# VH-VL binders against q9nrl2r1430to1533: the designs that were tried, part 16

Target 1, 104 residues: q9nrl2r1430to1533
Amino acid sequence: GGVHELSAFEQLVVELVRHDDSWPFLKLVSKIQVPDYYDIIKKPIALNIIREKVNKCEYKLASEFIDDIELMFSNCFEYNPRNTSEAKAGTRLQAFFHIQAQKL
Short names: E, the ipSAE of ESMFold2; O, the ipSAE of OpenDDE; V2, 0.75 times the mean of E and O plus 0.25 times the DockQ between their complexes.

## First folded at step 4 (VH-VL)

Design k7 (framework fv_ustekinumab)
Fold by ESMFold2-Fast, scan of step 4:
Structure k7 (fold): chain C 104 residues (1-104), chain A 122 residues (1-122), chain B 107 residues (1-107)
Amino acid sequence: as target 1 above (104 residues)
Amino acid sequence: EVQLVQSGAEVKKPGESLKISCKGSGYSFTDYWLGWVRQMPGKGLDWIGIIYPGDSETRYSPSFQGQVTMSVDKSITTAYLQWNSLKASDTAMYYCARGWIYESSGLYFDYWGQGTLVTVSS
Amino acid sequence: DIQMTQSPSSLSASVGDRVTITCRASQDISNYLAWYQQKPEKAPKSLIYAASTLQSGVPSRFSGSGSGTDFTLTISSLQPEDFATYYCQQYDSWPYTFGQGTKLEIK
């Protein structure tokens, strides 16, 4: 850990947010618009929450940061069937993440 | 430090248009919701609506739907509340507030702007 | 829409008093309740969220409790700067709704 790692997490999150396929992941899924989401997904997370945790220095290890990003993708694939625009966006963004995460 | 700075007081006549602003600083503007609250003179607080700057998603309170428009300009970290035609009943203090999520889609509002007083009289 | 009712609408108290104000939701809102303080001529200030979690920088004399439909804000030892109007707000369901406010006045 340290300042270098936290800066790297911030840069990676910014790149994820700017990616065209980030739209399902920018903020928590709306309970109003998707009422059954929180019955199925027990550990919800989104990029804005991850970014706040980075900015508040809540990640002590790179593995904790990576685990939160992977949880976000795992939730996407658990809730959304493979043929949905959400699942397709998640697949592409996860591949992009794996390439960028090699810098960590 | 987190700050929300609102535009100055406005004195308008019925029928005029108005756009007031709320500028965020000290945080990632696109990662937090922004809400607008009305307080009529001597009265309590009423939600107008909320907007997510990252994708411009809006939710209006039913009583304000079609009465006002919320928008954002990400490049200058500023949110706007706009009327096409003001009424005397729009006379109120207008607050903006930053919204944060805790464990679901529900929002609590942790930082507030200083308010913009809008007076509409003939 | 969920209605939020505060009790009392106003109360008078002295510095050093233990003050309790209540908020009731018309339906179950779990713990999605926030408390705000508003001083005359000033913007509201966030005190508590998730029914009982203090916002950073809020003095420990403030505490919140409750879940479901009945909620309480307590000030354990009232200070001069605490005289204000207090609002509860549910954020379980849209539209978010405020209570009518409780005005805390000097006795």
Scores: ipSAE 0.027, ipTM 0.710, lowest interface PAE 6.3, mean pLDDT 89

Design k8 (framework fv_ustekinumab)
Fold by ESMFold2-Fast, scan of step 4:
Structure k8 (fold): chain C 104 residues (1-104), chain A 122 residues (1-122), chain B 107 residues (1-107)
Amino acid sequence: as target 1 above (104 residues)
Amino acid sequence: EVQLVQSGAEVKKPGESLKISCKGSGYDFTDYWLGWVRQMPGKGLDWIGIIYPGDSETRYSPSFQGQVTMSVDKSITTAYLQWNSLKASDTAMYYCARGWDYDSEGLYFDYWGQGTLVTVSS
Amino acid sequence: DIQMTQSPSSLSASVGDRVTITCRASQDISNYLAWYQQKPEKAPKSLIYDASTLQSGVPSRFSGSGSGTDFTLTISSLQPEDFATYYCQQYDSYPYTFGQGTKLEIK
C-alpha cells in the first residue's frame, strides 16, 4: 500500500543521497555554470526534487518513482560523455539503485 | 513546519570580524538552497548569494564576492554569513531565506528568517 | 546584470480598491519571477513564484501575470493588511536581482 510504499521511497532516496556517487545528482544543474544543459535536457530532475515529491505524496505508483530516478540517470548519460566523472558516478549509482529497487 | 531562525542584533566597529547565523528546522536542510539578502536602512533588497548545504556549493553576487563568506554546519542545520573586516557601509538588515524551484534551475525564496540587524559605527 | 524596474515607486489606495503594480526586466526572463510583500520592520513574505503561481496560504485576491519582460501583480480588493512594500525578483540568471520596490500606502 500507499503509505508503506512512500516510506520505502524515502528510505531509497536517503540511501541514494548518502552514496559517494550522488554528487552529480543532489540538485539541479546550474544553467549559468553549464550554459547548454537546458538546451539539451528537456526534463531536468535531481534527487532533491524527487525527495520533495516523495514527501508531498506525489508518487501514487512505484513505477512513477522509478521513472523519475531513471530519467535522472538518462539525463546524465545524454549530457555527459561516457568517460567523464559524472557519467562514471551515474553508472555506479544506477547499478546501486537497480539492486535497491528490487525491494519495491 | 518550516522555520528559519537568525541570530540576534550586532553592534560592531569598523575593522572587526563578525559571523551571523541562520538555523533551519522543519525540513530536510540539505535538500534546499539557502540564500542571503541585504537590506540597507530605508532601501530595497540586495541579493548576496546562495549556498547548497548538501555539498557547500556557493553562488555569490559579484558585488559581494570576496566581501563575505557563506558556510554551513549540516550537523546543527545552521548557515553562516561572515565578514573578516566590517565597514560602516555594511550597516544593514541581513535576511536568510530558503531557495526552491520545483520545475527548473532558478530559485525563488519561499521562507524567510526574521533578519539580523548589523550596525557598524565608530 | 538584469535590471528590474517597478512602476510606480509608490501609490496611495483605499480599502476595496483594485491595485496593480508592474515590473519590467531589462531582458527576457521567461516566467522566472517572484513577488514578495514586506511590512514595516518585518521580513519579506513570498506571495507569487513562476510569475503567476500563488504561494500556499496567500489570499486569492493576489494574482500575478506576465512573461518575458513585463509582469504585473494585482490585488483585486485591497484589505487593511495589504499596505506594505512589494518587490519583484528575477531568478533566471545570476546574480538574482530585485526591483526597487513599490510602497503601497493608505489614501
Scores: ipSAE 0.012, ipTM 0.693, lowest interface PAE 8.3, mean pLDDT 88

Design k9 (framework fv_ustekinumab)
Fold by ESMFold2-Fast, scan of step 4:
Structure k9 (fold): chain C 104 residues (1-104), chain A 122 residues (1-122), chain B 107 residues (1-107)
Amino acid sequence: as target 1 above (104 residues)
Amino acid sequence: EVQLVQSGAEVKKPGESLKISCKGSGYSFTSYWLGWVRQMPGKGLDWIGIIYPYDSETRYSPSFQGQVTMSVDKSITTAYLQWNSLKASDTAMYYCARGWDYDWSGLYFDYWGQGTLVTVSS
Amino acid sequence: DIQMTQSPSSLSASVGDRVTITCRASQDISNYLAWYQQKPEKAPKSLIYAASTLQSGVPSRFSGSGSGTDFTLTISSLQPEDFATYYCQQYDSWPYTFGQGTKLEIK
């Protein structure tokens, strides 16, 4: 898709960043503050990394973009117990993403 | 497309307050870090600090901690650097730069403002 | 703080020359090193990040290499617009620190 798909990905990332539940996903988890995170999560990712990949035209297919967003949510649910504020935020933001991703 | 436009040159006296600005355009302002760099006349570059516009998280260089304040106004995509009381030693060119956090270990600064010359003399 | 030392502090060269500038970190910074070009009375311009990755729009005559503590910036065939001061900068640890700069002058 080229330029059209890139524009759609950028708009969607901006909408995710603006969402009230984006706070656990804005940037990578700090190794200093949460040292066991990287022992459990082997493919860390965050919205700032996804945004840079969009800006650098690294996503050739919509499925690649969607896979990175889904990896981000999968990591959240793998590390954080269901009753945590992080997991609850992730659940709501993922639902929002699924609605918006129907445009892709 | 990406631009950082800084406010104009300032001539001030010691003890005066000053607030200079850096306006971002052509990108998502709240998605990137913004850094400030000082260059004294005839000298090299020195980091002042960085701010994340989304939540106003700041990191100051130890030599600038307590000397200046960084802030942002998201509604006008503008970052600020402020002094409460200027000194002659603050005479320098001040640059803003856009940074991106590709991973958790560091920021690369890809676009720079044109600079604001601040002259402090009696 | 991590100290960044550039060598030489200045050098003179002619158009068409191959120029090499070096940068040394006081401790291991992996590949978290950037290079900037600054022309007189102008803002710095990004050239290279991650020690060897060219910033978009930078001519291919510029290249970077190195890892750990020793890094080099090479200009393979110097052009008139390349006469400037070049800075290395580590971004492995806060505070980020610049080298003192290398001034590239006309012979």
Scores: ipSAE 0.000, ipTM 0.582, lowest interface PAE 12.0, mean pLDDT 86

Design m1 (framework fv_ustekinumab)
Fold by ESMFold2-Fast, scan of step 4:
Structure m1 (fold): chain C 104 residues (1-104), chain A 122 residues (1-122), chain B 107 residues (1-107)
Amino acid sequence: as target 1 above (104 residues)
Amino acid sequence: EVQLVQSGAEVKKPGESLKISCKGSGYSFTSYWLGWVRQMPGKGLDWIGIIYPGDSDTRYSPSFQGQVTMSVDKSITTAYLQWNSLKASDTAMYYCARVPLYGRTSYYFDYWGQGTLVTVSS
Amino acid sequence: DIQMTQSPSSLSASVGDRVTITCRASQGIDSYLAWYQQKPEKAPKSLIYAASSLQSGVPSRFSGSGSGTDFTLTISSLQPEDFATYYCQQYDSWPLTFGQGTKLEIK
């Protein structure tokens, strides 16, 4: 809450969360449902973690915030084959992010 | 920008231990896999292994498993390759090289260190 | 292990020539192939990744093609600074493997 709710990073995260294609990215992948995910992906991240980092003022530079969002997309494309609904959602959401990030 | 700077040349005797270094700068050291490649005099490139500095996870080539150890010191953004007991057959140029962030399934090398020459002779 | 075989092992060419170097994988590797240039007494430099994607800063006279098992590196108009040894590398499967290298020499 409070002052941090009005930050540029918070506004962008909220826009990503509200996007129709955010569903693969809202929270960490389930180890029960996808047990090999954590053998393949070394630095797991999701929008709920990024939002928490924004709220705690852990991003000192815009590049640090952008790097975490891009890591999220790179993890998606690393794990998911190109023809999956996850990879297709990631492609569309990443394009949306690139447009919105121009405002930073 | 992105730089990998390796330690200087080494001259050793068989049976001696050795630890060579590779210091990364200009990028997030803990976010990229770092690899080691051997090149024997007049020969081609041989992959040794890769290490992920964020958690020290390693993957070794079967031909180097048990012969060398890869490690990192995150506080000084430095990776190490070490031998407990050198052999004359370890004489080679050793390169460190970075794996791209967005190519985590794409284990190729985008930036290379200058190399460390290791000579092992009696 | 996937074996990478380059041909020829060496070739002589003149400035201005179109040069082609081939790399063959012992099994299908899709497009998971990179090319490197190594000049005498220097570290390798990345040229191409994903079989055909040019690394930033590499001259447009370099191009890569192929998929599956057969790959080609082409230099459209050879320059003096291009005389070097070229290596392919597969990254489809563990362990990572390099070709034996193709030495490009001045004729």
Scores: ipSAE 0.006, ipTM 0.589, lowest interface PAE 12.5, mean pLDDT 87

Design m2 (framework fv_ustekinumab)
Fold by ESMFold2-Fast, scan of step 4:
Structure m2 (fold): chain C 104 residues (1-104), chain A 122 residues (1-122), chain B 107 residues (1-107)
Amino acid sequence: as target 1 above (104 residues)
Amino acid sequence: EVQLVQSGAEVKKPGESLKISCKGSGYSFTSYWLGWVRQMPGKGLDWIGIIYPGDSDTRYSPSFQGQVTMSVDKSITTAYLQWNSLKASDTAMYYCARVPLYGRTSWYFDYWGQGTLVTVSS
Amino acid sequence: DIQMTQSPSSLSASVGDRVTITCRASQGISSWLAWYQQKPEKAPKSLIYAASSLQSGVPSRFSGSGSGTDFTLTISSLQPEDFATYYCQQYDSYPLTFGQGTKLEIK
């Protein structure tokens, strides 16, 4: 969409970045720290990439923005077992996102 | 700067209760698992368990299940290890240590507390 | 439970030596192994994670290798501050288990 939607996407990304549970999602996973990540996850994404896409006006519909955020959470749950700190943070941040996304 | 600061040395008698502490600073306390490791005098390292401060989820080593209790107080970024009734065999150095965030299996320890020496003798 | 066995239990070496210590898992753990250094009366210090990844601030003379069941920690040119006890730890599965330790002593 329009200017209104762009402002809404920017605000939501800022709120996600500021959330205590955003740390697994701020930047792409390091191959040095996590050697097998890219063998398992074929469509990596992170909040910094999504922020760049918002800034470049690459999201034409709210559904496209929501799809990228949901991909980020899907990757988290695909790679990380449920009892990991990453999966726990992802569960809480996703719940927060679902509440905020009702405004989109 | 990430720091884990543990409570001071304890000298106790068998049957007494004890609660030792580990205070985290310089990082998001609720985002990292925190582990406890025992080292008996002159011996190696034994994993006790890990706790997630964000929701108090715990995972105990089977050999320590029921012997100790792990807990946290988020308001003061402090984790605790507690015994209801100490035994002489509990004499050891006790370390708290942080589990790093990233990884499919990230249950190794990146920062360690200085240790709390617990001596239990009659 | 996965048993971790280190070899040797103790080793004497001289400054400048190349030192290798080994760690064997009783079942496959992929690359989910860490190495720790512990000096007398001090807390352990993280050296290596994921079998071969060096922790930030650890000197490049330390290296780790291996996968599956057999792992090695190598110090390419031993320094005086390297005399310590070294522990491996698997983190492939619960419960977490450590090796018994290898004490590196001055010759």
Scores: ipSAE 0.013, ipTM 0.635, lowest interface PAE 8.1, mean pLDDT 88

Design m3 (framework fv_ustekinumab)
Fold by ESMFold2-Fast, scan of step 4:
Structure m3 (fold): chain C 104 residues (1-104), chain A 122 residues (1-122), chain B 107 residues (1-107)
Amino acid sequence: as target 1 above (104 residues)
Amino acid sequence: EVQLVQSGAEVKKPGESLKISCKGSGYSFTSYWLGWVRQMPGKGLDWIGIIYPGDSDTRYSPSFQGQVTMSVDKSITTAYLQWNSLKASDTAMYYCARVPLWGRTSYYFDYWGQGTLVTVSS
Amino acid sequence: DIQMTQSPSSLSASVGDRVTITCRASQGISSYLAWYQQKPEKAPKSLIYYASDLQSGVPSRFSGSGSGTDFTLTISSLQPEDFATYYCQQYDSYPLTFGQGTKLEIK
């Protein structure tokens, strides 16, 4: 991972964080507030973790970065029923991501 | 409080089978990976593998793959490490340890069992 | 496999001393490094994760720093209960690997 790729990933993560629908994804789900989450979701991830990985140059390829973002959305839809505010936010944010990711 | 309680010391002969246990309490057993670490007498720490109790998904160190089997019984919040045929070189202290699933802590060992001493001799 | 090398292998110190132990990875591991303390005949105890984050319940005299390949564990004012063997561990990639350990002994 070059400096060019790192800058592109950081830009996209910042755009995701600033999106109105990012609230379910900003931080890892609290085990105290949602104790069964980690029984269902065995590969938890959130935007703060992805951003840290970007800042530490841990993504060598755009596909690795995209895979982590897609994992985040997959976890959302796996855990949350379709009519929840979390699932609806995830659907809109994922659509936004797919548009922006075309530039990677 | 989080506790991992391991089974007692074992004295075995080469060729014998063995299964040691690690019982978790004070936390959601299926919400964390459980790892196994070997420490040979007078030596350092050597990672064996990790198992996810929720679905029995395993990740083995290449040096232990095929040598031992990790398993869990989530109904009694217990993980197991098993040998089909022990060797003298298996003589060591075996630790279980809890592994968080989330972010910066994923694959680090946050709480440890007291250890099970396994002695394999003639 | 990522090799973890600790320096020194052993050191002698006195109560009240500032002690530093170093750990070097054979390739970049970002901040995915943990430190463990092991007292004689006892299980290891977690001290630090993510290079610098202190495990709950660990005294503030322990601190970690570093990123990439070079890491340090510092004990700002050594206490009698701190005499132990210290291990670093990388958890950036499989297989998970530990350093060989640094034995901290009474001078």
Scores: ipSAE 0.005, ipTM 0.571, lowest interface PAE 13.5, mean pLDDT 87

Design m4 (framework fv_ustekinumab)
Fold by ESMFold2-Fast, scan of step 4:
Structure m4 (fold): chain C 104 residues (1-104), chain A 122 residues (1-122), chain B 107 residues (1-107)
Amino acid sequence: as target 1 above (104 residues)
Amino acid sequence: EVQLVQSGAEVKKPGESLKISCKGSGYSFTSYWLGWVRQMPGKGLDWIGIIYPGDSDTRYSPSFQGQVTMSVDKSITTAYLQWNSLKASDTAMYYCARVPFYGRTSYYFDYWGQGTLVTVSS
Amino acid sequence: DIQMTQSPSSLSASVGDRVTITCRASQGIRSYLAWYQQKPEKAPKSLIYAASELQSGVPSRFSGSGSGTDFTLTISSLQPEDFATYYCQQYDSYPLTFGQGTKLEIK
């Protein structure tokens, strides 16, 4: 456990952040730019938040880490129509995540 | 040094309005959610809600929705909790507290203000 | 709403004792549990997050354990400054809920 699990989560988050399709996920959606986002999305999350949680050892179970990543993608697909650049980036990044998550 | 400094004690009558404050310093005020917690005399802790100072997004406990209003003034790094019409049952200590993570269900509190005692009596 | 129940409601102990406080959630909350210490007439102080992680500056004699529904806060060797009321809090779901508190008193 613990130390090896944190290293794996950190490596995966870094790989996600560096991916070309991470741009919709780097930070929380702005309420000023997208006023209805937080009316629709009740559990907003982004990679910067997930990375901070990893660094603070908040994920005790791999399932908790995976749930937060999957929540991030679920929010993307719930808010954004499938033909948007956000939804397309999310689809590709999620596929990449599923491949990399095999390491967990 | 992270600090949350709250306004002083208040003594009010039922029906009066009130606005108490919580001033943050020593951190990026607009990057962290702030929560409000009530503690009635001799009782435990009761969550009121949280606000994100970056864009004033709020999430209220169902029991406090419509009873109080949370707001912020980013220019002076201050959060507010406001009542339009106080009731005797609002008598309590009110704490503001910082949330380490924003925009998710991981809402625990890492730094707390000293509290504001609100007394409402006729 | 998730109910948080602490046991015991009060406990008397002596300096140097190993003290254990428990917290039970009415449904599974994974590791989404925090512990707070509150001294008389003072604000709560953060002790533990994610069930077992110590907040910066908290003495190593404090430890947390548990997952799911059953959680424990342990003080390995009680010090005079540890006499306080301790609260658990779940953050798995809204609304956020606290336990009723455990008052730790000098014997």
Scores: ipSAE 0.125, ipTM 0.774, lowest interface PAE 5.1, mean pLDDT 90

## First folded at step 7 (VH-VL; framework fv_iluzanebart)

Design n1 (at its last look DockQ between E and O 0.87; V2 from the best seeds 0.78)
Fold by ESMFold2, look of step 7:
Structure n1 (fold): chain C 104 residues (1-104), chain A 122 residues (1-122), chain B 107 residues (1-107)
Amino acid sequence: as target 1 above (104 residues)
Amino acid sequence: EVQLVQSGAEVKKPGESLKISCKGSGYSFTDYWIGWVRQMPGKGLEWMGIIYPGDSETRYSPSFQGQVTISADKSISTAYLQWSSLKASDTAMYFCARGWYYDYEGLYFDYWGQGTLVTVSS
Amino acid sequence: EIVMTQSPATLSVSPGERATLSCRASQSVSDYLAWFQQKPGQAPRLLIYGASTRATGIPARFSGSGSGTEFTLTISSLQPEDFAVYYCQQYDNWPYTFGQGTKVDIK
């Protein structure tokens, strides 16, 4: 990943954060508010962590960036039943991500 | 360079309101937690509460819940600590600090503001 | 809430000597422990997090150890700028809490 790829990763993350359905993904889930989350989800991740990794140039390949984004959605679907607001938001944001990634 | 710059010292009387500020720069302000710490004269450090500016989620230490308001304006990268009615016992130094994840949970606070001295006396 | 207890309250040491500061938690905090340095009129400075990891820019003479309920900050060869108050702080459970501090004075 060169300078143009890092700019594309930043653009995608900015668009995801701006999306109305980003609210379950902005930051890590609170263990205080959701005590069993980390018993179930062993590779937690969130948009603020992904953006920080982009800012620090920690992604060497586009596949690494995409893997973190998809891990974020996979965690949401693993923890949350499909009828929850979180899972519905995840479905819509994931669809948005796939569209934006194909355009870039 | 990451910086947290706090508003200047305040001299107030009991019953007055006050809002002090903490402006962050050199990083993605909305992605990090901001916390407030009190230090009474000659005493140690006490956590008051934390806020995530990205969505304004707040958490207060029990001793401070209902006593202060923590807020943020992400459009100007600024967090606030506010009293509706100051007491003489609010006389202290107040620090803001930036928090990040240790290992996916638990926050450690790596950058600190310079402090705001608040003096409340009649 | 987790109570953090530091000892001793004051250390009197000469420059070049080793200082050893202790911190005890009222229940296990695993390695979610930080050490801060504070000089008069200044903000706290993060020295150590994760019980033993030095923060960016912290000299190698500062080292942390311990886990669970017992923690130690060691300053291997005190410099004139190291005379300050040192605080431990747990961040395992909310509310996060500080110890009462250990003052390191010149002897």
Scores: ipSAE 0.636, ipTM 0.900, lowest interface PAE 1.8, mean pLDDT 93
Fold by OpenDDE, look of step 7:
Structure n1 (fold): chain C 104 residues (1-104), chain A 122 residues (1-122), chain B 107 residues (1-107)
Amino acid sequence: as target 1 above (104 residues)
Amino acid sequence: EVQLVQSGAEVKKPGESLKISCKGSGYSFTDYWIGWVRQMPGKGLEWMGIIYPGDSETRYSPSFQGQVTISADKSISTAYLQWSSLKASDTAMYFCARGWYYDYEGLYFDYWGQGTLVTVSS
Amino acid sequence: EIVMTQSPATLSVSPGERATLSCRASQSVSDYLAWFQQKPGQAPRLLIYGASTRATGIPARFSGSGSGTEFTLTISSLQPEDFAVYYCQQYDNWPYTFGQGTKVDIK
């Protein structure tokens, strides 16, 4: 049910945030540090925003939650070349997410 | 209920060090920014800097860069503002505030601490 | 830094009257503009963000308008508890900056 899904989303976000490769995804990218980021990425998202949505019960379906997480990774891979630390971290974190998401 | 509670008033002498605190509750502390604002007696408001407790990214206003240190201990949901050597001109009220994103690129600050009065005099 | 200029410095208004406060930015800040209310001995309270969005719990008599460089805070019918100092603040560019404030006092 919805309550179980909400708890599962909360727990999964906690696990993602605690992961060693979460650092590129903890919060929105700073336009000060990356001036062109928002010229390229049109649907920015990060773990803190996703957690806020979870806390506000904005996810009614697991697919909606998963879509936002995948969007987060998609943004990372769109902006960052494959050989960057961010992309490498994203690759590892996404693999972790896919394993954990099977439990949803 | 979202709440920011700051440490009590301080009376100090020039040259002394000081660290004041701001404790957040009622929300996920690591997910929101914390900012510090100075208000000198009878004057307006001045942004000093902001910190993201989740990764400790910190931004200082140019006027305060190198003058103070902003930090956070996410384990106790607390942000800090500290001076290594106070000056009389540091006498002011200091506020902390919680920041959230507006249209991805900006931060608006919706909840504020009650303020900490710092008095520095010989 | 972006300079925010408020006018007038002091606005004397009778209870029940309309109060109009102005805020000007030295350069465009789009709609990244907030209004705060501060009473003596208290912390600032967020009234408006995004130039025109009322913060949670803010009475409907408070409204914000404008974009770019010119902004207005309107109190449609001033209540006794509304006498205070009001600050505008831009958050389009770091460092964020406040106006010098407008004091709304009783006529």
Scores: ipSAE 0.874, ipTM 0.949, lowest interface PAE 0.5, mean pLDDT 96
ESMFold2 (binder alone), look of step 7: mean pLDDT 94; pTM 0.954

